# Miniprotein binders against a7ua95r516to809, part 2

Target 1, 294 residues: a7ua95r516to809
Amino acid sequence: ASLSLLSISDLVPDLQFIFFWMSNAIEILYFIQQKSPAYMQTIELMDDKAGSKESLLSATISANEEAMTILEEVIMYTFQQCVYYITKTLYVVLPGLLDCNPFGTEPSSEQCRRAAGVCVCAVCVMPEAVRRVVSVFQTTSDLLQQYQVHSEIQSQMFAYLFFFTNVSLFNQLIDKGPARGWFQRSRVLQIQASVKILLDWAKGAGHNHLAQKFFAKFCSTVTILASPPQQLSQMSWKALCAEHPSLKPVQLHRILTQYQLMAELGPLPIWQPSSEDEAYIYRTVDLLESFENH

## First folded at step 4 (miniprotein)

Design Tb
Fold by OpenDDE base, look of step 5:
Structure Tb (fold): chain B 294 residues (1-294), chain A 83 residues (1-83)
Amino acid sequence: as target 1 above (294 residues)
Amino acid sequence: DPKEVVEELLREAERLLEEARKALEEGDFERAILKALQAIIYIARAMLEAEKYGTDPEVREKLLEILIKAAEILLRAEEELKK
């Protein structure tokens, strides 16, 4: 019950603290790593006043190693906490993306209208369900930039968030899609349009490569389902496997089976799995994606 | 009590920061670096301990303040050693 009310805006104060620590811990760690040789050499070159030099050097080496270790723990902890909070927010808003009709005249969000007048920015013209998802990513991007988090950590953060989003959307579509009518052509086209808006945002934000990589499975599924029956019925199992390498045989088989039922197509011999894949199409354990692989 | 542990870590961090500041003022830059590093260790430990049990905003602000001070001492001491 309480999770349904959690917005990314409610988490911003906590996230700000976490991002501050993450950024500063990275900066201090980098500083220590880069400067340690120089100041240790300075200690080594000091006049040995009654054995004080060796003691100071030993203490400095020990403190340096311990500081780097604890800072790495802080970086890891803060990264995990950011991912935890942001993915909770995504979990709440992602289902709305599958039910979204982007072709409807939904009123532009009141918030952008109040702050800037008639804003025609790409975010202001987004359907509300898409805007909510984009808002999570945009807030994350803004915080990472505000606190000047190292670019590698930013890339890792977005890689994980896109991975999580892909797994969540794919699993929901495969599991609930038939029952909710998401495999119907009209609904698929809506989903495809909504995902395109999200991908366009990711491209504009400089994350095009990551988005293409981590959304591949969901995009492949939507592309197959959006294909006209006349076109898809001409594609062999091998051709579909080659065009959609992100899909496991069991996943492709499930998608095609549900497509066949939805389109009221008879059995299509051309979609028959190869002898090599025949054993794998029944591995239901591999049907849904796991969150544990990242 | 986790709160008592955090308070103890903060007291030690503040003590070390004061020693680092004094060393910096005295021109003992090597000692200033050592004491600042030691302070950072206690500050980071205090942060990790505080976050496990739900952090008081006042504790968070204090941790940030003393972390910044420790980093400033490190930076100043390193700059002086390059001269």
Scores: ipSAE 0.728, ipTM 0.924, lowest interface PAE 0.6, mean pLDDT 90

Design Tc
Fold by OpenDDE base, second read of step 4:
Structure Tc (fold): chain B 294 residues (1-294), chain A 83 residues (1-83)
Amino acid sequence: as target 1 above (294 residues)
Amino acid sequence: DPKEVVEELLREAERLLEEARKALEEGDFERAILEALQAIIEIARAMLKAEKYGTDPEVREKLLEILIKAAEILLRAEEELKK
């Protein structure tokens, strides 16, 4: 099947199986860790019937250790598989977010139309491109809650998904933005509004801190690009660095250079990198974000 | 064949599960815990192998069933040891 047709809904059956194993493996692991001392002690206190006690104790210790080890492996495997499937779906839907016009009238989701006719829920009033992204996160949240996955694992999963989303959106904007006209003010304002809807969802879902942390780079980029020329042209390189600490010098320089071209501004001495940063603005290897640094 | 290995692990897990159940019924709670742990080990191995090579829905269902039953025996045996 072409990657382009893969929806999160198509993955739900596989994800349900994986989430079931993840949740139960965590629960059983926790149970073993908490209860093992007590039943080991019970075996130790048994009457020694011809060496059977020592054999049983040794076998139980070994089985306990092996069970914990393999359950940890299951937890790691299931976590990785969840992330793999979910990020694969995000990869397909995220580009649509940059091309989205959130100020247009779009129809409600098919699911809500089938159930209630006209749904006015927060998801149904979203632009389709935004709704598709939110649907991935919402489905993930719903599955995590359905299977009562430990809160720490939920936080780790959303941290990675937001990280992945930020890297993907940032890299696409920096790499393809100029050619696609995403640096045009009208388009930037559309992107800003779309991202705000996503951030508002994350806030409503209880992930506000994670969203603010992991979307900082993309949000900073969009904020700079959304700034009026009259305002941005009054900000020095140092002031912009201080206001947008999530951006590397090479990234900020690239954004400002493309902004200058788009706005037809002449060279702005005020945006000249400091002598300290001058060496770093040419480090093109640092321009795009890596998916490996999480 | 990965399928044959998974089937063998499932058979062993089912055997261990039955031994755990018998031990629980006999009031040998320490043996029930041991056999339940061993069943969990084998079923977890089966799951990891099955998922690597593509899992049949029937295999998935059986894996889950054995896991749940083994966990239930483990829980009940532990509760009885505290009495």
Scores: ipSAE 0.805, ipTM 0.951, lowest interface PAE 0.5, mean pLDDT 91

Design X6
Fold by OpenDDE base, look of step 5:
Structure X6 (fold): chain B 294 residues (1-294), chain A 82 residues (1-82)
Amino acid sequence: as target 1 above (294 residues)
Amino acid sequence: DPKEVVEELLREAERLLEEARKALEEGDFERAILEALQAIILISRAMLEAEKSGNPEVREKLLEILIKAAEILLRAEEELKK
């Protein structure tokens, strides 16, 4: 089946099952962790009939340690499976975010039209491409809440999803942006508006800090590209490095070089990398972000 | 009676574990996972009810069943990846 046909809605049944299992495993793990000391104390207070107490205590400790180990493996596995399915769906919908025009009168989503009333909720007024991305995150949030998944695991899930989204969008913009015309100011402004809608959703969902942290690189790139030539041409390499610390020297250099070509500014001495950064701007291996090491 | 509820949940969890084990032996790994997960759900409910009733005696048995359920799940998942 073409990856292009996979929607988050198609994955909901499988995700529900995995989230349910993950939530239960977490609940059971916490139960064991909280109750095991009291249980061991109860065993310790039992009458020592023929040395059976020490053996029972040892067996109980061993069983609890084994159970906790197995539950941790289950939680890790279910977490990875959730991430795998959700990121697969994100992979399909994220390119649309770079191509969408949020200033256009796109018709309201068919899903909200089936309800006899024009829904004026923040999601219903979103451009379709943005709504598809938000729908993945919202569905994830709804499932995590429905199954009462521990808040720490929810935060880790969203941290990874935002990380993945940032890497995917950044790499696509840097690699394909010049060829797709995404470095044109009008297109950049569209991308900036679309990302703002996504960030506003994340803020409304209580994930503002995570979104700001993990989208920093993509947001910095879009901010530079959205800057008027008159303004950006007045900023030195050092000033840009200081304002956009999430960008590696090679990344900033690539962005500025492509901006210069697009805006027909010619060579700008003020954008010349420092002597310290000069060796790093040629490290093309560091240009794209890795999905590894998160 | 909370004790009767826990005993009923325990019996049903043990039944599901046996079905999960059979499914695993038959190579029906999807069914094994589903039944093992259902057992874990019942065990979780039994643990909550046991805590409410103040009956710690069932905890060891619940933990044993939980470990067995987790083992079936892990084995079934490993086989599905192959």
Scores: ipSAE 0.022, ipTM 0.498, lowest interface PAE 3.4, mean pLDDT 85

## First folded at step 5 (miniprotein)

Design M42
Fold by OpenDDE base, look of step 6:
Structure M42 (fold): chain B 294 residues (1-294), chain A 81 residues (1-81)
Amino acid sequence: as target 1 above (294 residues)
Amino acid sequence: SKVRITIEVEGPPEVAEILAEVIRWLAEEAGAEEVEVRVEDGRVTITITGLSERMAKYLLEIIKYLAEKYGVKVTYEIEEL
């Protein structure tokens, strides 16, 4: 099947098994960690026949440590596999978020139509493009809950998924935005509304802090681009840096330059980078975010 | 359909035996009906009975990953029951 047709629902059968094994490995690891002291105490209470106790204790400790290490590897492997499949699905649906018009009347989700009655839940009233992204996250949440995965692992998974989403959306907006017209005010407002729906979902799902943290760069970019020219033209470089600390100087400079071109503004001395930042605005290597820095 | 998996692990006894125990625990948690571990002549053989084919397939992927990581040789056979 072409990557373009891949939905999260298509991956659920495989993901279920990976989540199952991940959860089992976590449970076994937890069990060993809890029981290990009791085993050691049991050995310590045995009669010391000719130094065999120390050797048995040492061997048992070593075996338990190695077993726990192997289980940690299983957890890491299964975690990585989950992330791999989920991010593959996100990669397919995320571009649709940037092209979405959330102000249009879109029909309710097919799932809610199958239920006896019109569902007016927040997910059912979402634009299709936003709903597809939310569906990936919701499915992930549902699987984590279904298999009772530890809350820390859940947080790590969502942290990475939000990171990936932010990097993907930010890089697409910066790289393709001018050519796609995503820097036009009307399109920016659509993007802003779509992102707000996603953030509202994350808040409702209990991931508000993670969402605010990891979407900061994309949200800052959209906020700047959504600002009226009259307002933004009154903000100095220093003020913009302070308001949007998640943006590197080169990123802010690129955004402002593209904004200036789009809004047909003349050169604005007030947006001139500080002497401290002047060297950094030319670091084009720092313009796009890396997926490897997480 | 349920399967019987026979896994052979060749490598340092210390690594092979611990890996076998981890595989046993994973299989038991997965609802295997029977798990046998045999150690003979430096080879560890694990026989898992009663897993679904899909469950068994993913377990084998995990085992392959571990085998590569720890530098042990793993062979396996799957029989449908």
Scores: ipSAE 0.440, ipTM 0.817, lowest interface PAE 1.1, mean pLDDT 89
Fold by ESMFold2, look of step 6:
Structure M42 (fold): chain B 294 residues (1-294), chain A 81 residues (1-81)
Amino acid sequence: as target 1 above (294 residues)
Amino acid sequence: SKVRITIEVEGPPEVAEILAEVIRWLAEEAGAEEVEVRVEDGRVTITITGLSERMAKYLLEIIKYLAEKYGVKVTYEIEEL
């Protein structure tokens, strides 16, 4: 069993057959759907026989609907199996993204400052940890294209994979970040650069809108943490909520608390939650995201 | 490497027959050399010949899922060719 979880490459033999049966079912479903309007039209043209027409139409519609329902169940089952294998691999490789240094050796303060989301120069390299995550996404994309899976299903799969990636990275950062030193300014800038590599992959692969939607919470977190103290301290709680709507009050409060600790700032009056939000900043049940919210 | 699968579906005849037809379509689209469906009382027997062992393995997992979903009983045998 541990051999089947070593890498995405170890799972391709299983994934190939699951993708095959999914694509097979999709093609049959399309064939039935394509014939349905033409069949309905020919039945209408044969409506010289009152009474008998309704019985024939009802029987054929019912049989087609049942068959389509079964095919939809096959597609859903095979989709879930693909997601199961792929996310097991993602779960293993994603934590390394939080520990890697995309700047090669130790980043200088000048290079780190320029790489803080405002510089597009190619001083960042793809470290092994980022390559492992990209490899999972790329292998998935290659298999979907190899089996000519319908574009709507491809979009649904990447929506889930990006959702899973966001939840996994966000939860680990929030939960383990204090003990692992991930809130240190230099680490946040390294994490930001690593995430940019993933976002660039998603854009090049035609999934920019999905990545923007489903990475929003993690990206907002990293953007806040990467902000210079002079800039962030000028933004009120209300302004931060408006700029980062993906963050719940308890999450934003936790992020600002960690920022204050790392920047050695005391509590700032401008970051006091609104009276409406004050009731929610201590709801620890809302701090971490559920993998079942999607 | 290639196998013959014999699948017996027992349950409400209209459900078992529609399920058998969908399984026939899946197997034929997959390039099975021969697919036979036999209806006998409340039982439907599907014989699929010429799939690879791995193709058949994952098809059977799908069939077991459908059997549980639709409340039919499925038994099967696999023979190497």
Scores: ipSAE 0.759, ipTM 0.943, lowest interface PAE 0.6, mean pLDDT 82

Design P32
Fold by OpenDDE base, look of step 7:
Structure P32 (fold): chain B 294 residues (1-294), chain A 85 residues (1-85)
Amino acid sequence: as target 1 above (294 residues)
Amino acid sequence: DTYEVIIWIRGPEEAIRKLAEEAIRIAEEMGAKVEEVIIEEKDGEFTVYIIITGLTKEQAEELARRIEELAKKYGLRVRVLIREI
């Protein structure tokens, strides 16, 4: 299927297979790690019949090391496959988050029919574009829970997915925002509301800390752009840097420059970068987030 | 340049940071693009995930080899996935 048609639902069968093996490999690895010392001690306590004990111990150590190595390979490979497929689906649905109007009257989702009437559950009142993004995360959560994947791996999975989402949304906003009108105050407020819905979902799902951490850059950008001109024009460069530490100087400078143009404020001396930051605002290589640079 | 390399690293903060920096450097020297780096900390152990794109098959294999060698040197657990995209 073309990437444009790929839904998370289409990947569920493949993801189920991968999650099954990932979970099993983790469980087996932990079992070996926990039981190996006791097993080795048992061999060490055996009678040394003609050097057979040393050979058995060596062979057991080697076999356990090999098994653990293979299991770690399986875990890493399966984790990477999951991330790869899930991020492909996120890539397709994330642009819709920037274009949606969360203040519109959206019909209740037919999928969540609780009773006769309009369902007012959090999912049913969620804009369709936001619902599509949340569906990817929820499906991932459900699969991780279904297969009882170790909590550490679950946390790493969500950390990565939130990171990817932040980078994708941030880069799209910075690169395409001016041309698409996403820097207009009304559109920014829509984006801010959509992101809040996503963050509220993440909080409800138990991922509040990860969401706050990994969405910091995008949230900071949206917060600045959503600020009234009267308020933002009173904030110095240094104050903005302190309030938004997730933004690099070049990123903050770009955001403020585009805000200035959009709001027709003219040059604001108060937003002039400090002498310390002046060299960094020209580092255009640092403007967009790398999916690789955490 | 239709290959991506995904690197997953676990270990102590200082070691993983060094390996990640070296991985990025090697990728950049190859003219590849570092798309994503994720760092997670739990209970004093760090996990790093790196995605590198814009590689030839040979470059991806070479990058993987070099990263695995470095990971061994640092005593880190590393996995490298090579994909054609």
Scores: ipSAE 0.000, ipTM 0.173, lowest interface PAE 14.2, mean pLDDT 84
Fold by ESMFold2, look of step 5:
Order: structure tokens, then sequence, then C-alpha cells
Structure P32 (fold): chain B 294 residues (1-294), chain A 85 residues (1-85)
């Protein structure tokens, strides 16, 4: 069926169906893996009258292998379908993180406005753009818990969701950032604050390791861009590469170029790529990331 | 552990200048370094970002507390972001 890209809540009924079958397939596979040796042992103890013990043993081995193969395929297919639906909703909400100003939530009540810059009302703890992204992750987590999906599968799903988030945000920033003004100093600080709020959610949800691993490229980009000019101008190309191994030379070069423009820095000899990297800073094929697994 | 503090302040020019000067004074009393001050103006409203480094966790939290008190005193909007570096 066709997908709604409006919200994750519109997809929950379809996701419940898919999670149900994925969880059942996992449970059956686990049962076969744990109980199959005992059943095979029972067959081994059978009294052999006309060779039927050998035929039953052979048929049981074949049936187990076929069942496990089918179940593994069902698990893989249902996992891919879940990820497909969820990432479609992520694609819609992720760009808002780049336009978000977490510092500048406008006072919504008369009393907040009269406080002249101190918001005394508890309207939002988390900016709306961040909340929309967190809602997708939280709904996914709630469904995984509701259907008691094995922890390894939960980790793999969040690994891919963070990977997707990383690619989407990085590509949009690099590709659309100049036209959207996202490299302006105040905007970079706003983006950094929004990302911190998202990462705090991920840590509180028990996904800190996965977020550190799979969100690294976008986080490195924001860290570099948010660095004060006095600090960043003292870091050599080699030092930046060592601190940010997730960035390819063409990507680091583009980030530093945008930083120079917005911080009004002239060319810096210390940022000249090493001779090893110089051939790679113009590989535009490597500038944007692929959504496909490496 | 070292911490960075980003202070966002918005309001009228004179009050924001006074709060920013006090925030810098407090940071320097703690032995911290002020790395950057970014000032923007739109429609007579001023926004200042102050980036401060070289803080312990306890110092960063104390700086945030004191800045929030100053913002209340001057009637300014303020938000403080603390991160480990």
Amino acid sequence: as target 1 above (294 residues)
Amino acid sequence: DTYEVIIWIRGPEEAIRKLAEEAIRIAEEMGAKVEEVIIEEKDGEFTVYIIITGLTKEQAEELARRIEELAKKYGLRVRVLIREI
C-alpha cells in the first residue's frame, strides 16, 4: 500500500502488523535453535525396526534447516519493511532540525512576554522540530518493547535509524546549507544546540553507543562549524583529520571553506591538505553520503 | 573534565551589554576563557552569544545559575547550554 509521509502515527497500524510477524518469527527461530537438539536426541533414542529412525532423522534435519531458512528470510524482510516505513517519516521531519532555533522560543503567554526575556511559562522543554524527530524514535522504541523484539534486533534497527539520520542531515547541510544560510555563525550554534538535545534523548534512551558510532559524521561537522575561530584556526589539517576520522577529505575541505567564508577568515596555510589528501579534496563523488549500507 | 558554556541573551542594547560584561567578569573570576562574543541586531533587538571554555562541571553550573539571576535582574531572555568537551 501507499505510504503516508505525514506522521509516524499514521503508520502505526501497518507497523504493528509487521512488528507482530517479525517478533513471532524471531521467537519461533529461537525455539527451534534451543529445542532442536533435544528433539534430535529423542529420535536417536528411538528403537529402530525397519530403518525408519534413519529416515525420520534425515527428514527432521531437512525440515529444521528449511524452517530456519524461511524464518531468517521473514525476519530480514520484515525488518527491512519496518525500516523503510520509519525512515520515510524521518525524511520528512529531519530538515526541521536545521532550521530550528532552540534558544529563541517565542514567549506564548502575556506573562512570558512581560518578563522581558525570561520565559516563566513551561510551554516547551524540547523544541518542536526536535520533538518531531524524537517522536519517531520514541514510537519505534515503544513498538519494539510492546512486541518484545529481541534486543539484538532493536539495536540493529536503531543503528540504521541513526545512520539514516546522519546521512540525511549531513547531505542537506552540505548541499543546501549555503542557500539556506545554515553556515552563519548564529545558525551553527542553533544547530549545535538542537543536536545536543537530540543526543541527550538518545543517551537517556540507552542508545548512546549507537548514536556515537552512527551519527559521527554529522556531529563532527557541527562540532567543527561551532568551534570558535581562535580555537579552530590553531588546528592543522592533520589534527582535524585525526580528531574527525568520520569525515572524508572532500567533506572536511568543504566544511572549512564554509567556515572561512562565514567567520571572515582568509586562507589559512595550516588548513592546507596534506600531500596525501590533496588529490581527494576535489572528489565531488565522495562529497555526499549514500543511504546504502557499506 | 573540561566544559564549554554557550550563553544566549536577547533584549535591548544597554541591558544586554551590561549582562554580557557581568557574564564575562564572572567567567574570568572562575579562571575560564571567553572564546567568542557574537552580536546580532534585528529590529532594535540584540542577540549575544558568549562562548566560554576551561570550566569544571561545577563551575559551568554555577556560571549558569549566576547568569540566570542576572537575566532576571535585567529582565532579559537568556538560555545557557553546557557541554563537555
Scores: ipSAE 0.292, ipTM 0.758, lowest interface PAE 3.9, mean pLDDT 82

## First folded at step 6 (miniprotein)

Design aa15
Fold by OpenDDE base, look of step 11:
Structure aa15 (fold): chain B 294 residues (1-294), chain A 83 residues (1-83)
Amino acid sequence: as target 1 above (294 residues)
Amino acid sequence: DPKEEVEELLREAERLLEEARKALEEGDFERAILEALQAIIEIARAMLKAEKYGTDPEVREKLLEILRKAVEILMRAEEELKK
């Protein structure tokens, strides 16, 4: 199937299988770790019938070690597969978030329409482009909960998904933003509102800290671009660096340069990089974020 | 053939599962746990191999069935050992 047609709903059967194995593998691994000492002790306390005890103990130790090893491999594999499938769906829907006008009138979700006619739930009032992104995260959350996946694994999953989302949105905004008109204040405000809806969802889902942490670069970029020229022109390079520590000097410099062009501002000496940062603003290799750094 | 290897692993897992069930019925709970763990090892290997060569819904269902049964035996045997 073309990537363009792949919805998270189409992947649910595969994800269900993967999450089932992930959850059970974690549970069995935990069982082995917690219960092995007790049943090994039980074996050790058994009457020694002609070496049967020693053989059973040895076999049990070996089976435990092998089981732990293969279950760890299963957990790793299933985690990677979940990330792979979910990020594919995100890759398809994330560009729509940047083009979304959240202030427009869009119809409620088709799912809620079937159940209650006009649903006014938080998801149904979302713009379609935002709802599609939220649907990926919500489906992931629902599956993780359904299969009772360990909370640490859930946190790691969402950390990576938010990381991926931030990198994707940031890179698209920096690379394509000027050409797409996303640096225009009106468009930036739309993007800011759309991202706020996503962050509000993440907060409601219990992932507020992770969302704030991993969306920091994209949010900083949007915040700078959304700032009125009168306000931003009064902020020094050092002040901007201090307020937006998630941005590398080259990234901040690029954002300010594009902002200056968009706002038709003359040269602003106050935005001149410090002598310390001057060497770094030309490191174009560091401009875009890498997906490999997580 | 990866498919044949998966089928062999499934057969071995089913054999081990049957031994685990017998051990459980006989009250040999330590052996039941051992055999159930061994069954889980084989089906985990089967799963990893099967997913690498392609998705087969029948194989997936069989893997899940064996996994559920093995976990059930583990839980039952562990409960009996507490007692």
Scores: ipSAE 0.778, ipTM 0.939, lowest interface PAE 0.5, mean pLDDT 91
Fold by ESMFold2, look of step 6:
Structure aa15 (fold): chain B 294 residues (1-294), chain A 83 residues (1-83)
Amino acid sequence: as target 1 above (294 residues)
Amino acid sequence: DPKEEVEELLREAERLLEEARKALEEGDFERAILEALQAIIEIARAMLKAEKYGTDPEVREKLLEILRKAVEILMRAEEELKK
């Protein structure tokens, strides 16, 4: 079936092919940029017999330009394919983060359990749902390292993956949260703990800045929902907007509405939107995030 | 027919790869560079076309092998040339 074929382990052979091509295309582009002045000069200095030097030089100029053009296309294509395959895998595993209980004893992998507590890797000591997401990130990181992909491309890749993760989790929380009970305080604290594990992975992997930037919306949402009522009820709308700039007015309004319902609070005057935001809190086109921003 | 186009690109890439290999062995490093670049161009075209229309694992294996060999010849020829 289609979704069962989207696990990261099923995609590794495809990703290996794609990363091989991406890495080599980058290296060949770099090679041409760095080496072609020298080998072009050497061709220019050859003995010219029957005009063969001019033909070789002309053909080599053309080949350099054509190679750079096609390799740029390969890099763009392979990057898009990597993102596509990996995010399809994330799509399957991310919903479990919203339902899992990181505080309870959940089954870890049998491999880690049989090691009788000698396994200290973060993947082995975390809830299965979190482990599945971390496994996607870790497999991606391992492949990027295996194929020695340039750090700038690695950063762009993880920026995309964190962006996708943020959009997916935020949209599901907002859209399905009321029906699934995800706004209950105990559930929010569980979600917060699960996200902390992801953030710790990103920090340990050298992507802390990217994770902080691209998870901001979801993290702000969970931070607000996890706040004690006495603390949150003392924060004005303006103060909440300033503390959580990643949230659009319609999004903040929805989050506060859900908070009021779960805490059995009536509307609070201090949470009344500012006059500048009042027209924006009903813009339903802005409620959910688009996956097309990257 | 995309499959036939891929096969034609593969045949041309293999021809250029063999010519590059011969040039490298003969010490014609300048021609080896040119022909390795030309092989890379053709095999990159084959890869992009094959992947857009779906690719057999056998074709993928061939795409990997030809690229690896062409890059090897390119870099060896350049290294020899600067000696």
Scores: ipSAE 0.760, ipTM 0.937, lowest interface PAE 0.5, mean pLDDT 85

